# VH-VL binders against LON peptidase N-terminal domain and RING finger protein 1 (LONRF1), part 10

Target 1, 211 residues: LON peptidase N-terminal domain and RING finger protein 1 (LONRF1), of Homo sapiens (Human) (q17rb8r558to768)
Amino acid sequence: TAELSHLTKNVPIFVCTMAYPTVPCPLHVFEPRYRLMIRRSIQTGTKQFGMCVSDTQNSFADYGCMLQIRNVHFLPDGRSVVDTVGGKRFRVLKRGMKDGYCTADIEYLEDVKVENEDEIKNLRELHDLVYSQACSWFQNLRDRFRSQILQHFGSMPEREENLQAAPNGPAWCWWLLAVLPVDPRYQLSVLSMKSLKERLTKIQHILTYFS

## First folded at step 18 (VH-VL)

Design w_dn (from n_gn with heavy chain S56T I58K G105D, light chain S30K)
Fold by ESMFold2, fold request of step 19:
Structure w_dn (fold): chain C 211 residues (1-211), chain A 123 residues (1-123), chain B 107 residues (1-107)
Amino acid sequence: as target 1 above (211 residues)
Amino acid sequence: EVQLVESGGDLVQPGGSLRLSCAASGFTFSSYSMNWVRQAPGKGLEWVSFISNSGTNKYYADSVKGRFTISRDNAKKSLYLQMTSLRAEDTAVYYCAREGYVPGDRTEWFDPWGQGTLVTVSS
Amino acid sequence: EIVMTQSPATLSVSPGERATLSCRASQSVKSNLAWYQQKPGQAPRRLIYGASTRATGIPARFSGSGSGTEFTLTISSLQSEDFAIYYCQQYNYWPLTFGGGTKVEIK
């Protein structure tokens, strides 16, 4: 939506897992610091926080994804399920702390659009090739792995007519990165890319590695 | 191809004000964070100020906090530095510098730099 | 604030010889270090980022190494165009800080 999407200073950071644009990220929250963070986000109406994977050198990674809170559900055992979905990607500018949880000043990342007619055609060709490779990979997965992915992440998004319309590029790219078992370093590299061509090229390399 | 061109450097009296501009071309300006770096005559390099790609986060060296204001206009592909309460020690060549782009890594290194604009603060 | 100390202040080297420039950080900056070359009357030019990654178009005779607090720029065979002032810069912490420079001059 609107004005809340421009949060960039002292953004609350949940340090846990890799999140991606458009990808659901359900969370089980029990730690007091994160319970506080979530309640504050709801009470203030921002209903957003950043998600970053942990990093041994910096406590959390230099890149992450905003999560939009859709719903909070209390479980009988005292935990909360927080229903979120990925939004804008960001780079961490400066780290902070507040009441036991991490914060950051951030800048948002968007893809740089290709304008040249020949480059647009080449990008479409690359996209269609890699999309086909991704579909083939998913359809040829062993049944139990495919079922686990469908349960946790849903089905692979369909190709989009205008592959440069969204500031983060096609949703299927992010879904695929969320389900592939790759090293967090590779995941962070792709998350941080401002070029759809670079992202598609890296995805193609990853798919070739997994056969 | 990628170019940064500073302008607005001048002779100004202590306590005076001056506005520097930097015109960017050859790249998507709104995708990059930008910095000002200065170099006093015969001295080394000193980072002055940072502004994020959207302009919402700004950082300043302690030596200029409260006196300098960085800003940008992404539609005009321009970076600015508004200087007030100028002092003799602000005399320097002021460089406009673009931050890097490296997927997955820190980017607060500078490439390219402009050729600079000279600010002289003297009676 | 991270103090960057470069040594030596001046390095006299004959053409064709190896130059070794040192940069020390007051605290670990990991590998978040860049090197710049500056000739008289010119803007700095970036040589290295990430402590060791050479920029596109920078000759192979330039190499960077080190991590944490100790960093080195090596020029393996000095050319006439390499006589300049070299600066290191850390980008792990705000404020961003530069070393004082090492002037490489002809012996």
Scores: ipSAE 0.855, ipTM 0.929, lowest interface PAE 0.7, mean pLDDT 91
Fold by ESMFold2 at other seeds, fold request of step 19:
Structure w_dn (fold): chain C 211 residues (1-211), chain A 123 residues (1-123), chain B 107 residues (1-107)
Amino acid sequence: as target 1 above (211 residues)
Amino acid sequence: EVQLVESGGDLVQPGGSLRLSCAASGFTFSSYSMNWVRQAPGKGLEWVSFISNSGTNKYYADSVKGRFTISRDNAKKSLYLQMTSLRAEDTAVYYCAREGYVPGDRTEWFDPWGQGTLVTVSS
Amino acid sequence: EIVMTQSPATLSVSPGERATLSCRASQSVKSNLAWYQQKPGQAPRRLIYGASTRATGIPARFSGSGSGTEFTLTISSLQSEDFAIYYCQQYNYWPLTFGGGTKVEIK
């Protein structure tokens, strides 16, 4: 059953927005093709589909995030209200179509753990530094913007004791990427990274850019 | 550092079978997609087969589809190519190749390559 | 399948001169193009990926350019170790395909 959550062939793709591991992604679905796609996901018991941003050259981006369905309401007026949260990140291998919606063969991405004790120490130092920068950025936002973020995304997740316990790394990194106003190319770059060090370094550069 | 070592190349009769192996070291094998690429003597390079990092997606060149099977064992850090119904045209050096890694971009370029193993199909 | 056409088939060049190698795709492959160098009895060595990004450890005299269907590899001031066969490879579509190669040899 656990293996049923690791779809990799002809995965249904919702082409809309950037999704991130652990981050809620509420959807208001009105298009018949996506209503069909979501209903099939529930009927098969997989309760998940991929989310990718659009791409002018390929219909959708080469990287995305699986969304796990938590709740769904199919309304009589033809709308569906879908409560999802981000799961595993993936790379698109091959694109397809089914009944008007996109599909893909994919491979999942996970962080490669650092095992050298000196490198782990350096990673924790970098993590704590960048986390402090993120907190400072959030605290220095104008009250209006901070309130909007809190309402829509909730508070920044607490730092984690074991930085490498989760396959996708610390949740606060993904929360921050979800709220930062950055270009999709930078977001996709960070989403695709297999190294927490790379991700933290990129986040640091982004935060420095916003001063 | 990063190393790929192929083995199993041999002289085989037409219609025969052969299994190639590739031992990987110096990198996290399970994080990379892998490929086989071949080169007939005096000829150019031909992509043969692809396998995703978990092994769940496999692609083949039309010239080998139905006859060759790619597989991997991530615990043993090994890549395999099971070859059947071999033909003279399959005579080549077979290279094991690791796919690249570039955040945000396509990665289906190859580095490193193994040294290659020679498969000869002859009566 | 995407046909990759390399020209010329053979390029005769003196040491210290510039070599320019062409690669054409039958359809746009965007910038998803790699270049490899291969010497006799050796495995290919990757030089360029993303059409123009020089891989780590590759000398600055190698440069790649182009996008879509037309690509070039330029070797400025050819060295004795640069006499080899060069292949382009597209990775935008399955199956992955290589060009036929350009042999760069001593004039």
Scores: ipSAE 0.890, ipTM 0.941, lowest interface PAE 0.6, mean pLDDT 92
Fold by ESMFold2, fold request of step 19:
Structure w_dn (fold): chain C 211 residues (1-211), chain A 123 residues (1-123), chain B 107 residues (1-107)
Amino acid sequence: as target 1 above (211 residues)
Amino acid sequence: EVQLVESGGDLVQPGGSLRLSCAASGFTFSSYSMNWVRQAPGKGLEWVSFISNSGTNKYYADSVKGRFTISRDNAKKSLYLQMTSLRAEDTAVYYCAREGYVPGDRTEWFDPWGQGTLVTVSS
Amino acid sequence: EIVMTQSPATLSVSPGERATLSCRASQSVKSNLAWYQQKPGQAPRRLIYGASTRATGIPARFSGSGSGTEFTLTISSLQSEDFAIYYCQQYNYWPLTFGGGTKVEIK
């Protein structure tokens, strides 16, 4: 019953919040449609579903992140606590509906790797600068906000030696995006980017705004 | 820099078959969805088919559904269109087109286009 | 299927003058509309996407506007190289559809 593949057709979509690669996304599920959706994913062995924010014109956003189910804890009152972590990012190709919940045909997004040696050096320089700015921003937060972030999200992930090893780029970028109090439109823009340079540049601009 | 080169256009009898190819260079082919668009002589543009970046989602215009099959080989940076049961109305220049990219928005426009390859269906 | 209607079919304009091309969708396509230019014997060239965003390298004299069902391409001061056929294309719904084209020719 192994997960058959790389889901891309009629993928079940939970319409709720923004999710990011590598970032935990705990859910409280009480709606019958989503209870059904999650039960199906467990029974079929896929143990995954897409997460998208709502959109008044399209029912849900054009970009999202797959959530991988780690555990489901059933509560006596019929609710479930679903322990998930963000996986692959995706673009919605075509929307559908099944038994009250949304579905989509999707394509997965990965960063395009930079291979020119000079461009790699420039990317490392930008990365180190923005990482430093992120650390400074975090340490300059009011103690209450910093404590809340540490409790809910944990510490910023460590710097990675190879910036381009992971298909989605460094984990700390996604951690930072998850904790930053920015408009969902900006977050969707960063989620959809196929360039680490674009992502770092946008994060830098956001951090400058919050300085 | 970025280049798409179609080939395989030919004169063929009604009911015949033909395979079009498109060679891509100058960009990361596997990161982009691809399309075929055709233009009958002296006429406008008609979208024919779409294939997602991994090749797992494929869409077709009603006029070609069941007769044409789009495919891709990401290792060879190549896009294909297998055409069968060809009809006179399939006569057109066939363009290979790369889907666009813009963060946060829909991307189903085309840039760049290849030079096109002519398919003529006539007896 | 979304029908895209372009008007006029042919527009005769003198060099240096303003050209205004219209594109209407049978249902709302939001801002998911692109414009292309095609010269004889050539492949189409993308000018505008997102209804109003000029692509990199496209001269500032080209501008797009509109949303929903009605869209306009404006060429503010026609150059000799701008005499061509222009197509709009919606990408809000499958199948993707094009308008019938507007030929811009020298008066």
Scores: ipSAE 0.864, ipTM 0.930, lowest interface PAE 0.7, mean pLDDT 92
Fold by ESMFold2 at other seeds, look of step 18:
Structure w_dn (fold): chain C 211 residues (1-211), chain A 123 residues (1-123), chain B 107 residues (1-107)
Amino acid sequence: as target 1 above (211 residues)
Amino acid sequence: EVQLVESGGDLVQPGGSLRLSCAASGFTFSSYSMNWVRQAPGKGLEWVSFISNSGTNKYYADSVKGRFTISRDNAKKSLYLQMTSLRAEDTAVYYCAREGYVPGDRTEWFDPWGQGTLVTVSS
Amino acid sequence: EIVMTQSPATLSVSPGERATLSCRASQSVKSNLAWYQQKPGQAPRRLIYGASTRATGIPARFSGSGSGTEFTLTISSLQSEDFAIYYCQQYNYWPLTFGGGTKVEIK
């Protein structure tokens, strides 16, 4: 819920994979520390935790995405299947530890809106071009790759009429970043961008590389 | 033009209180973390306090912890420093500083700085 | 707390000459280091962030290098407006800390 989105101190951090706003992130949880972390988030009612990739210089990256827990399925073998969806993006301020799992103080990130009329026009033009490129890329994929994407991630979200209404920008951008096989450092850079124009430009470069 | 303007510096007795203000303009204030940095006359720079973009995380230098409180009002684009139990060693020019931002990197460097407001603590 | 040590405290240099300023951290701060210039009666101005990245509008004669614990600011051909105090600042750990400054003065 929006009321719980203000969690910013000692946030539990799952160190595993990249997560993106609006994108489902199903998890298999077997490590005792993460089982404890998830149990606590359910018991306290927060039903969310941060997801960050590991970092060679720190225990985890300086940027991540909150995951909202939809459901938890406990398996007889001791594993848990946790259904989550990406929420707000964040920057790590300060790192901590609790009972074997990582924690962080964080600040949430939102896109900065462009209000200049010429810049809004240019942004819409760029968006439409890159969206068209993304659709062409997806349609031109070999059938087996397209089927795998549809099976694991669902269909590409439709374009949105108001490009700047959502704090994280259009959902299709995050869906595309989730399905494209890009380097984690590049993924972190894009995740942390507060400019929709910058994000669209980077997506365009990625699509051109794979064309 | 990105601008930070401090106010509220004054001559105050030891043990006194003072509230500093910083008015921000020319950028999306709520998108940036903010800091106070001070400089005693003829001395170097000392970081004083940090506040996150939403105001939910606050950090303080040990020298001021328990005596100073940082706050912000994003609707008014304003940063504040409430100082209490002031000491002679708190005498300094106090700067309001905006953090930078580079996607993917640490951002706790300062650009811009205000021109500062002088706080003098003496009997 | 990370102690930042700057040397020398004062550097006397003629215009057109090269100035080299050193900054040492008590523990590794990776590349999370910034350099500032401060002229009398003015607020500091950011020159370098990320140890080596020049801020927009900073002349090419300013360059930063180093990582970990050892950092250098170089002014390759010193201009009259470059006589000032220079501070390094680490932003890898809380609390944020500055060096004591290096005053670059005319010979």
Scores: ipSAE 0.870, ipTM 0.934, lowest interface PAE 0.7, mean pLDDT 92

Design w_dn (from n_gn with heavy chain S56T I58K G105D, light chain S30K)
Fold by ESMFold2 at other seeds, fold request of step 19:
Structure w_dn (fold): chain C 211 residues (1-211), chain A 123 residues (1-123), chain B 107 residues (1-107)
Amino acid sequence: as target 1 above (211 residues)
Amino acid sequence: EVQLVESGGDLVQPGGSLRLSCAASGFTFSSYSMNWVRQAPGKGLEWVSFISNSGTNKYYADSVKGRFTISRDNAKKSLYLQMTSLRAEDTAVYYCAREGYVPGDRTEWFDPWGQGTLVTVSS
Amino acid sequence: EIVMTQSPATLSVSPGERATLSCRASQSVKSNLAWYQQKPGQAPRRLIYGASTRATGIPARFSGSGSGTEFTLTISSLQSEDFAIYYCQQYNYWPLTFGGGTKVEIK
């Protein structure tokens, strides 16, 4: 429910990789601290934790994505296999620690919807153009790379009729960012954007670079 | 046009209470964290309190902790500061300030500021 | 709590000349530093965020530099409207803290 899914204080943080809304993030966990963190999430019923990439200046980046636990298997050898999917994006407000794992106070990020009819039209035009560019990029990949992407991430999500219905914008944008070979600075920048127009513009620049 | 308009400043006795309001317009209020910053007459700026975009995280300066409560109503695009147990040293102009936005970086800088509302605490 | 120290407290400068304002943090705040201008009876106005990034609409004569613990605001060729008090503010740690200000006044 909404109250169980709306954590903002002392949120457990897994420090590992980039996660994106709607994108599966399967994890193999060896570290006792993260096994404990995940077990607590299940026992308390929250069934979610934050994912942030590490940061050389801090313990972890200022932006991340919540992971929703779909299933967890605790193996006899001490490993955990955790099936998750990305949820809400967040900004870190304040860092903490609990029993060896990181925590944070956070605020969630959502796209700001445009209301002006001309701006909506321009947004749709930009969206359709960038989507076409993404499809072309994917079709022009070598078979090996395309097959690896399909195996691990699945097909590119279909275009959505209402571009602004979801708080995080179209799912295909996040799928594409997950599969594109871009550096972490670009990934964090896009993750933190509150504008679909900004996100599409950045994706377009990235795709143009790879063309 | 992004605007912040404070109100509710008044003359109050020590130990008294006062509620400040800030009306926001020209931007999506619920997307921004908000702050109160004060300035005693002839003195510098002092951060007072922070509230996250949804209202679920609140931080206070030590000088006001336990006496002031920050709150917001996103439907009304309004920010509030409930002040109790007021002291002479709380005398200041109180500014409403919007937190910044910049992808990928920290955003705890202030733009814009309101024009302020004066709170005077004297016997 | 991070103490922000501004120097000088008062800077007397002739119009058209260069002003250099200093801000020091008691420990590293990385580049999480903002500068504000405040004229008498007015609210502060943000000039700089991220130590060096000018706000939209701020004249090019304002520039910021520095990182870690040492920061500088430079005003090249002072104009009549630039005589004001300038504050630095760190946003790397809670609580957020301001410097004591530098008053830039006409010589």
Scores: ipSAE 0.841, ipTM 0.921, lowest interface PAE 0.9, mean pLDDT 92
Fold by ESMFold2, look of step 18:
Structure w_dn (fold): chain C 211 residues (1-211), chain A 123 residues (1-123), chain B 107 residues (1-107)
Amino acid sequence: as target 1 above (211 residues)
Amino acid sequence: EVQLVESGGDLVQPGGSLRLSCAASGFTFSSYSMNWVRQAPGKGLEWVSFISNSGTNKYYADSVKGRFTISRDNAKKSLYLQMTSLRAEDTAVYYCAREGYVPGDRTEWFDPWGQGTLVTVSS
Amino acid sequence: EIVMTQSPATLSVSPGERATLSCRASQSVKSNLAWYQQKPGQAPRRLIYGASTRATGIPARFSGSGSGTEFTLTISSLQSEDFAIYYCQQYNYWPLTFGGGTKVEIK
């Protein structure tokens, strides 16, 4: 509602790792500043915070993903175990600080849907090719790697009938980016894309490197 | 074709008010942050105001803060600038500008620009 | 506030020759710099973003270089349509700021 639409100003930012829509992001939190940040998100009822990877030139990257808190377990020794899942992607507009943790003004990102019939056909053709390439890559992984991925991330999501139904595009794309051993720059680039065609094209190029 | 068309520029007295509009077409308006940029006659460019894609974040140049209000209506694909307490130094051509898009990087450059609308503040 | 200083204020160049325009930032803006061309009575047109990336449809004779605090726009072989005012603009910090402009005139 209105309260959730206001979660674009001074959004608390956890600076740690790359997060993606629909992908679980379990956290083990021991730093006092982040314990405070998470306690506040629960107390205020928002149960969300942004996740951004660190940046050498800024405090954190210009793009990130909101994490929705599913469960928090506060331990007597001062640590927290936090179960989250990725939500909306965002761009950082302006950076700030609050009580030792980073904050940001943000804008949310969604894919721009293509409506031209020929472009939709081309998009589906590209999607099916890249999905097949992703499946092949996963099947050709060493058994140890494949088992570890299944244990930590779960199964690759099934392909979706309507490629443009979700604002962030097909879930399998994000699952794949979460498990791919790629340079963070490529991960951030894909996270920031507003075009499913661009995302699929980039994923295809990345998979070609590993083939 | 991507187009931005400003309107509402007029002659107003000091202390007066005026509302500028910008009609957008040829792109998904709600996906882009928008800006106003002005240029006084014979002078350079000055950034005036920014509004995020959803309209929830707004920034202003110090010279207009408290006097100008930026807004947008994504359903109508329109950007607005409500100006109050106008001064002679606000006399300028006002441009509507779309923010850029480049994956992974900053996007606060402008493309395209509208043709501009002239605001004259004079007795 | 980041002050953008352009030099020279005016540059007199013959058609077919090279023009070199400078833009200096008061603090590092990394590569978050754009260049615009403006002709009389017209809106600015984006030439360069990211300090060195030409916008779609911009001729190869336009090139940008630099990072941090010092930036250059080069026009390698001036055409008649290139006589205009050129502005740099940083987008690393709020507020966004422009340089004062360099007018490129026919010699």
Scores: ipSAE 0.866, ipTM 0.930, lowest interface PAE 0.7, mean pLDDT 92

